# Ledger of designs, part 30: VHH binders against f4i9g2

Target 1, 368 residues: f4i9g2
Amino acid sequence: RSEKSEERRFDQKMSAHGAGIKTSSSAVPFASPKSRFLSKQEKFYPRCTPRLTGPQSRDTPPKRDTGIANEKDWGIDLLNENVNEAGTNEDGSSWFRESGHDLGDNGYRCRWSRMGGRSHDGSSEWTETWWEKSDWTGYKELGVEKSGKNSEGDSWWETWQEVLHQDEWSNLARIERSAQKQAKSGTENAGWYEKWWEKYDAKGWTEKGAHKYGRLNEQSWWEKWGEHYDGRGSVLKWTDKWAETELGTKWGDKWEEKFFSGIGSRQGETWHVSPNSDRWSRTWGEEHFGNGKVHKYGKSTTGESWDIVVDEETYYEAEPHYGWADVVGDSTQLLSIQPRERPPGVYPNLEFGPSPPPEPDLPPDQPQ
Key: E = the ipSAE of ESMFold2; O = the ipSAE of OpenDDE; V2 = 0.75 times the mean of E and O plus 0.25 times the DockQ between their complexes.

## First folded at step 14 (VHH; framework vhh_3k1k_2)

Design s3 (at its last look DockQ between E and O 0.43; V2 from the best seeds 0.00; counts 0 for: pae O 3.4 > 2, grease 27.5 > 24.2, SAP .672 > .668)
Fold by OpenDDE, look of step 14:
Structure s3 (fold): chain B 368 residues (1-368), chain A 124 residues (1-124)
Amino acid sequence: as target 1 above (368 residues)
Amino acid sequence: QVQLVESGGALVQPGGSLRLSCAASGFTFSRYAMRWYRQAPGKEREWVAAISSSGGSTSYKDSVKGRFTISRDDARNTVYLQMNSLKPEDTAVYYCAAPYRPWGYDRYTSYDYWGQGTQVTVSS
């Protein structure tokens, strides 16, 4: 009588519902205060309708957060002939157009065109300047400057530059693009400033960044970000943003990302300051080991804390989306600039000048 | 020059009411949020209430919520603090503050213009 002991295999399906707390670090989109400047842009009619031959303003107040345009987008139009013209339209508005060709020492050449207009009452005006520069060293520059004011007292200024230079020592070509934009309200305590830059070299080194400031009455915002690619696989990205609301509440978010060959780290902080000066902050970090594991850690002033290793694939951009090949492709006009021949007796300055310090951040009210 | 003049401070009994006024001059009043602060003897100045430039938003210290009301009259360049159900703990010099922030990226520092304050004493 063989008692078959039925071993009831209790299959404890421990359903490890690992509630993956997706700490969606929802980067609360920094709602940049919508500058009322958008609504006023539609009313900027100071189009001095020049006479049939006069320049037409294409210039409206610049838009915020548009980055650096390509040279093609600017439509750089340099006059081939020296022109000095001015006129008055039937509506009493005036316009001018002028161009020149400056030659300087060291093979310096500058072609420039300038045009502008003014309303009959002088309440609105615009100016646009374009230039092309070169020297014997291989330096080439395209640039534009636009400025204007409207009848409401709003004013704006915008500049764009694209520069090709060759490092005398490394013989490495570099293209640098920059843009600065600012606008100020004539009716409100409001203004904004943006500085953008892009730097590329033929080895894949790339730097991009922006500084943005703005104010709307008691509201203000600040934004900085940067990207750096060393051309060898190292990537650095960072952002730092803050804003202040009407009631004096402040908040900010910053993070940085560093990666090389699949290994790297991310870290950030989100903070809030109430009108009563109560501060809340959360700091977080990630260590990416390149093996599909990520160490995530963080804490907050409210007592939140975590320290975990998770299975997560690391994603980062090892190369810029827009790099050397791209900028070269988009810089046809720049590249087409013909330098003057090296003047006799002129030699390259061997002075290793220190790289100019990064230009200080300027407030929107301070035109460069 | 920015000037803030607080008024309306008085001695009141617990449970009493008081309305403070702050007359502002020297800046475009309607463009700025206004705040009330108070400083009790031996204590640090503390935030009490804020009102946005538009008047559409208000904020209060928790200890005064439901009792105090901040309001503004832009035509008179005046901000008010209606204080009801006053408590001895509300005894302080009350200050009106107009925000002033130089352009920059100092996100933690607050700059304000202050009046001379008005004394509120709540005592039996």
Scores: ipSAE 0.037, ipTM 0.436, lowest interface PAE 3.4, mean pLDDT 79
Fold by ESMFold2, look of step 14:
Structure s3 (fold): chain B 368 residues (1-368), chain A 124 residues (1-124)
Amino acid sequence: as target 1 above (368 residues)
Amino acid sequence: QVQLVESGGALVQPGGSLRLSCAASGFTFSRYAMRWYRQAPGKEREWVAAISSSGGSTSYKDSVKGRFTISRDDARNTVYLQMNSLKPEDTAVYYCAAPYRPWGYDRYTSYDYWGQGTQVTVSS
């Protein structure tokens, strides 16, 4: 019994990726998808070539696992005039470049630019669109969308955006960043999709997450995670990753944590399912009482178990590493978008009919 | 529409051999893994064998390893199950299945297409 207790204590200190028994002979749990997909994606990228007459080629597919880019990484530079140009490069490929403004209700203005290219035989093409939007509610948006395909049938699509909102009642500012990316192979049963989001408000509320899916080498995988900080010390984090082979083997690892003021819990599961539906799993949990004591427990389908209380300091990130001040500092182009001027005729200095008077700045200082 | 049609089931003596075929249509066969299942009277359906979309990987239920061989012919859109050294416990209706995994699926939206089955009986 004392040997089993020592083994349980040792197992409780292992990371979520290193615990348990994994008996699958044909699959490695959570192989590094970034390394394998980055290598494959590098084979899709053409070499950069200078152009003498048109816009620089933007036919580079997106990369995996990059998170959400900063606005400076895109180099968005919108024109103030309408442009509608097209041409042919020396290699026979065609290009176009256009820009414009759209106006709408409530002060809405969208400045945009679009460009693209196509090979001489039409077998490859790319497009990229940039925009800046604003209206009179304090809304601002900066965005990019690009897509393309090559002669081997590979295709890709990507969006990126930053958005500023201001709540009309509280004046609370919020900044949201998001990105979506996908790529599909034309010659293999392979591809990937990623969606990322980050949301911040001026009081320290922060939400981040990702949904990812991929398929390569007759294996599919999923990754989902989220982080939530209420700005007052409450933290929720979770991750759920799983994969399967085409032959029916499945495996996964999930965990979550929830903390406030040094008190909270963590729990997780690592699992494996054979094509026969035989399931192995190992679960674990921690309860943190905020007094230097931690209750650790767990069990597995092979009979391993533990249930102990240890002396251990509680560690968790009570505040996001990247928060409101950081995103404001990285969003200068978004924040510099100038809203459209309000129409004349209802304000001082215009002699149309009656206009609303300015509100007085003075408080009331006399009773009736 | 997706169709899977099994054939080749028969009555055979213990120790005999039999080859099952599953003809597929209605999808790009070469991009999908294929599987064989079986169901004995009064029992739940059980997995028997699987072959990857490329044909480069196979797997088998332990009780049939070394006796059964799964293979595919992408030019004919057909999956085979060669069954050797048959035993009375192999008696079942055998089903062909294609795991339907569309782009962007997850486990809650994925499912299999099934054939109608073919009867294999091993009896003396």
Scores: ipSAE 0.512, ipTM 0.835, lowest interface PAE 1.9, mean pLDDT 79
ESMFold2 (binder alone), look of step 14: mean pLDDT 82; pTM 0.837

Design s4 (at its last look DockQ between E and O 0.45; V2 from the best seeds 0.00; counts 0 for: pae E 3.1 > 2, unsure alone 63.4 < 65, grease 26.3 > 24.2)
Fold by OpenDDE, look of step 14:
Structure s4 (fold): chain B 368 residues (1-368), chain A 124 residues (1-124)
Amino acid sequence: as target 1 above (368 residues)
Amino acid sequence: QVQLVESGGALVQPGGSLRLSCAASGFSFSSYAMRWYRQAPGKEREWVAAISSSGGSTSYKDSVKGRFTISRDDARNTVYLQMNSLKPEDTAVYYCAAPYRPWGYDRYSSYDYWGQGTQVTVSS
């Protein structure tokens, strides 16, 4: 009577429900308050005004968050001849067009055109200026400045600039692009400012960044971000955004990532400050070891804490999406600028002057 | 120039009521949230209440919730703090604050304009 002891193999399928803590880095979408400037886009029907008609005015502020436009988008219209014209339209508006060529003793050349107009009642005005600059050193500059005021009292200023120069240290060609834009409401305590920059060299060094500010009554927001590529595989990216909302509540989000050859780190912070100055903060970090493992850690002021190593592939952009080849391709007008010959007796200023201090991050015309 | 003038401070008994006023000038009053602060002797200035520019939102320090009411009259450029059920702990100089935010990028900076304050004393 062979008692077959049925060893019931209790296959405890421990379903390791690995609760994948989807650390949804919920990038809290910085809801930039919709500036009322967006709604008043009157359909500017490009009236094909015949060439003989005065320059067409922009009657609306520039759009926010548009970055640095390409040469083609700026509508650079440098006049080949010296012009000094003005007129009055049938509607009583006035316009002017002028151009000039400035020559300096140091081989400096500046070709410029300026156009503008004013409504019959003076309630609206606009000005656009284009310039092309060069010197004997190989410096080239292309720029545009636009400004205006409309009948609603809104005012805006915009500038775009491309510069080709040789790096003082490396003698490498460098292209720098920049844009500044601002608009102010005539009716509300509202405005915004954006500063954009891009710097490229032929070795793949790239720097990009933007500073943005906006205000709508008691609400204000700031955005800063930057990207840096050293051309050797090192990448730095960062963002810093914060806002002050109603009643004085502040909140922000910032992060930084640094990578080289698949190894790197990310870190960030989300924070909130109440009107009574109570601060909440969550900080997080990632260490990428390049071996498919990532150390993730973080903490908050409310007692949240984590420290884990996970199997995760590291993704980062080792090269800029838009780099030297691209900017060169898009800078045809800049590159076409003809330098003047070096004047006799003019020598390169070997004075390694201190790099000009970074331009102030503030718009030239701050609302008082 | 931004000017804030607080008034209404007085000596009151515990359980009493007081209404503070802050007359504002030199800025677009209706465009800014207004705040009340207080500073007790030997203590740091502390936030008490805030009201949005529209008046649609209010916030209070926990210790004053249900007792204090902030309100505004934009036509008079005035913000008010109605204080009820006053306690000795409410004794302080009360300040009206108008936030000013320049185009600067300082998240930690405070650009509030302050009045001279008005003394509130709660004592038996």
Scores: ipSAE 0.049, ipTM 0.556, lowest interface PAE 3.0, mean pLDDT 80
Fold by ESMFold2, look of step 14:
Structure s4 (fold): chain B 368 residues (1-368), chain A 124 residues (1-124)
Amino acid sequence: as target 1 above (368 residues)
Amino acid sequence: QVQLVESGGALVQPGGSLRLSCAASGFSFSSYAMRWYRQAPGKEREWVAAISSSGGSTSYKDSVKGRFTISRDDARNTVYLQMNSLKPEDTAVYYCAAPYRPWGYDRYSSYDYWGQGTQVTVSS
């Protein structure tokens, strides 16, 4: 369930997994506090500037927890010409804008554009680079990298890319997206990092996940989750979240589910570790037999336990809400990247079977 | 290289006081929490106290609350353990530790750097 942006039709019961046990649990709740050092909003700059002025500057870090963007959200627009410009804005800041092409073996081509700026005293700076890559194997890549720092010493870095692979032997297409975002405070031991990925192939394989971590107010937190669909009805979903204080208290929550054709399992653990290594743990599980019976079980280190079989209909998401057809439709810029043209008369060495029937004679001035 | 060197251990009578010091080098001391542990003969090593990187938060094992005080001096890269009202049960080798928490760590990549330890003996 890769839904983006605004909260719509959101209900804790609908989004909760194992709600009966989770709702009644006395376990220490897991929470990832929002980074409060990022409350500063982006500045507004004029949209219509003369050609003598550079790109609009940005001196604020990216926001956390916005998810992975689609290509249209970036507005990548590579120049058709080589550019190497620089100048000074009215406020004394400097800027540059560059573009070019890199060529290499096997038809490799990279079209790129890079821009950036620096404040008059050098205390703030930013860069942004866009690119398109392709080669003769059918590989295509669309990407962005941004970075910057401000006068308060904060720094940030963000990458995004979208990639097409085509297997030379099977012709199986695969589209992958990935993003990384990072921001660090210049004056505090605080910051955050997020890595996101999505992978899709033409047979319906789908993999999505994220790794996140951060520090704020002498606490650290970490989050990892994944979703895997094999395209034939098998699904695996899981999460693993935990947090730690600098004083040594740790706590976390993890769970997974695996299903095929109404048969499968869910299981999880909520845990807490004191600074002296005393561990509390509560585990739970469900086995779904595909016949209307569900075995529910669990136990804790404090002696709590249950082991029951109930009559219950099995529900789980068997197909991804966002899959191959969706990503193809959202990746038109990636797919429109034109590979480098092959030189005439240059071909790989090939073996052929028996000669085809001769074609009729053609006028001498016909191609080849 | 990370080094933690404890000092101040001694033989004291019950009810006495000691101040332990731990000098740190080889890492950004002010960015890390510091902890004290102890190990008595025949027992496993146990946590005693911790102080946050800012020095604004502290925590203690229940058996030492009110008797022990952890503090830090970032200018000297030193953490202290003031031990008052000492009991025979406090007899142990005391270790300071610095939790290693690299950027991007997970629960399996965290560990502590340890000092050599200093002996505290409380006996009549």
Scores: ipSAE 0.388, ipTM 0.791, lowest interface PAE 3.1, mean pLDDT 78
ESMFold2 (binder alone), look of step 14: mean pLDDT 81; pTM 0.826

Design s5 (at its last look DockQ between E and O 0.01; V2 from the best seeds 0.00; counts 0 for: pae O 7.8 > 2, placed apart)
Fold by OpenDDE, look of step 14:
Structure s5 (fold): chain B 368 residues (1-368), chain A 124 residues (1-124)
Amino acid sequence: as target 1 above (368 residues)
Amino acid sequence: QVQLVESGGALVQPGGSLRLSCAASGFTFSSYAMRWYRQAPGKEREWVAAISNSGGSTSYKDSVKGRFTISRDDARNTVYLQMNSLKPEDTAVYYCAAPYRPWGYDRYTSYDYWGQGTQVTVSS
């Protein structure tokens, strides 16, 4: 009597209906006023100026608020040969072009090209320098420096750097980009300065920021912003803007947001100071609990106050839009730089050198 | 016109219970989260509880968690606050908050519609 134990295979087809929670994170884009100055990016075609014609001068200052360009956009043109040339054009303008290759004892290698020109009357001048650097430690650098003056008296200076290095502590590869731009008017009490930086590591840590300053006669403005991603989901973003107007009014707006795993806070302040030194301020905050609830609170110097909890979905960017993979992809020239071989007898300096002093947060020409 | 009418406030002994009601009119009640606030004498108005528009989510001030329950009846346009285990510290005027609106000049600032409130007094 062979009792056929019918093993009823309960095929539990758990239909994992993955309810795609379309978190419509309505990122209210902080509409930075798109100044639609669609400046026609004149495709700077690197005109390979034929060897016989001196390099053509840039006669215009750099554009404001353009961020950090990619290496491809800069068109880093390093001469392969050592050149030392100068000439005078038919119009009386002069030009020079030079290049070099510097070798250091510590495996340092620097290739550089420099070119410039001057108008016949000296009213206009320009200089451009490109370089690539490397050492035996894996350090790589691309850089550009441009400066000029035009006949209108405008002057400008800009620099761009892209650096690959290994973090001494984490042994992680890091790519850092930076740009500084400055222009001054020859006709007006006007000028602007911008400092941009981007830092990326292979673990997803990302830092971005900018400091901007401008002056136009009696008007001045400052803008600072930063973004931090720790690569683990922690995000910090902040802005700080203020201005002084011709009327003697000062105003500012700042905010900060911090998030991790759907939980976070936002806070901000808007303020103005009248010419008579009367200060108005409004402060606000948001606490995001990750459960679709947001605590909103705030107050003003005029007696406004609020403290409410609302049903609101939390939206934040947990990852940078442009991260490690992106910067690596856009850094082909940097990555292609060949390091020198480690010189005999040269060892890594195990001396934890003092952390480079924090770069001065203030542009040199920022009125104290 | 938005109107909120709070009711149910009374004098009760410590440990007692009350149920507050807020009858709402003048807006689409079911579309908005409702909130209870309270204001004790000499203190600022403070948030007490909130319920989502669907009623599916509730939130409470820490000091009232486990003691207070917010609920809503959309058919009656009414939000309730069941208050149990009342303490002297719960003595306040309780207010119902209607849909808030942004302040004219800042998207982060909002105002609410308020009723006249209902007095809750917890005393021995």
Scores: ipSAE 0.010, ipTM 0.271, lowest interface PAE 7.8, mean pLDDT 79
Fold by ESMFold2, look of step 14:
Structure s5 (fold): chain B 368 residues (1-368), chain A 124 residues (1-124)
Amino acid sequence: as target 1 above (368 residues)
Amino acid sequence: QVQLVESGGALVQPGGSLRLSCAASGFTFSSYAMRWYRQAPGKEREWVAAISNSGGSTSYKDSVKGRFTISRDDARNTVYLQMNSLKPEDTAVYYCAAPYRPWGYDRYTSYDYWGQGTQVTVSS
């Protein structure tokens, strides 16, 4: 079968028009579990029932590798100010829903709704909470948290938030989205966790990334990646993925690119480490000079190497595919959150005299 | 307060046998693989053997394969290293280790648990 041979380097030729060409990578050297926690994957039920019937949703574990949902994908619809309802479904399961609001310092207000259900014997349960938050600093937040368990001991938890900040120093608006997703098997040594984020500001700064961790039996994996656009033409993208067995074998793949004004670099490494710390690796790099020349180089611990300069146009994703205008257009519920009214100001504490009384014999005037 | 405590090290003639034990506490032992390492005087610590959390998979350094056997008893939270046909080159301090990988593990930060070591000396 195939060893850890040095991979041959290819010259890159890209189309001259258009930016941000995304293609599916089919040659992934990283040996990671492609399996997700798939036990008991089922269709989602609706979270809320029609009026007068209560919620009917049985929540299921979140799926891996699905990124951050749009606010409309959650369907957040906060209940009336004060709801506290409970009932029993025809199958003997119970449900509840409640709502309220919390007030705090500096104009803080949180409107929230919570719902959940339990099986008849109490072995399975789920909970979902929605909220809208605001205060007088310009902060707004829209969020979801849900969790559940089943009789086999599987458990899951997921959060999603969308937040508006206004930077104190510059008054620059910023929108941030984040999600955390977790699932754990009750019967296998298996589970995973993901944290995703997206950050945007009104001048074009954009940051996106994910941290993922997981375990399936004797193998664990980690994946981190990030994209950063400064809004002025600078871009940094990177990945760092690796896995290990419980017995000590490790392997991984990492790369990065950094560009500004057609000048920059790409570089990466594929590696493997034995339990004895014997390391095999293959590295590669590209230097782009902004003049139609690209220096491509690489080497491996087994002695393979290349070092060439080619004529090649430089292509990289110079602008994010999804940026400030897009996130503002997709965040209408967040942006529509109305903060609490401020208390009235200080009234004058001196009087300079009363106004003349109105003349009683004059005809009434229409209010202005 | 995770603890790993090795025992069973001794002075032994070439060709002899020893059984090392490593008692574990302070974590869910059955969820973790266990490893043995050794460090001879003036040398770097080296891996010797490993056993999966289920006990179904084992691996060994080539120089000890066929002579050493790793095993575990999850009911007693203990991992063992049976060492047969001992050679003077096996003289070292032997350590057990648990490669702890918590959720949120940073690959650049070590979370491994180590024992204090037990001395094995093989001399005529």
Scores: ipSAE 0.013, ipTM 0.574, lowest interface PAE 7.5, mean pLDDT 77
ESMFold2 (binder alone), look of step 14: mean pLDDT 82; pTM 0.840

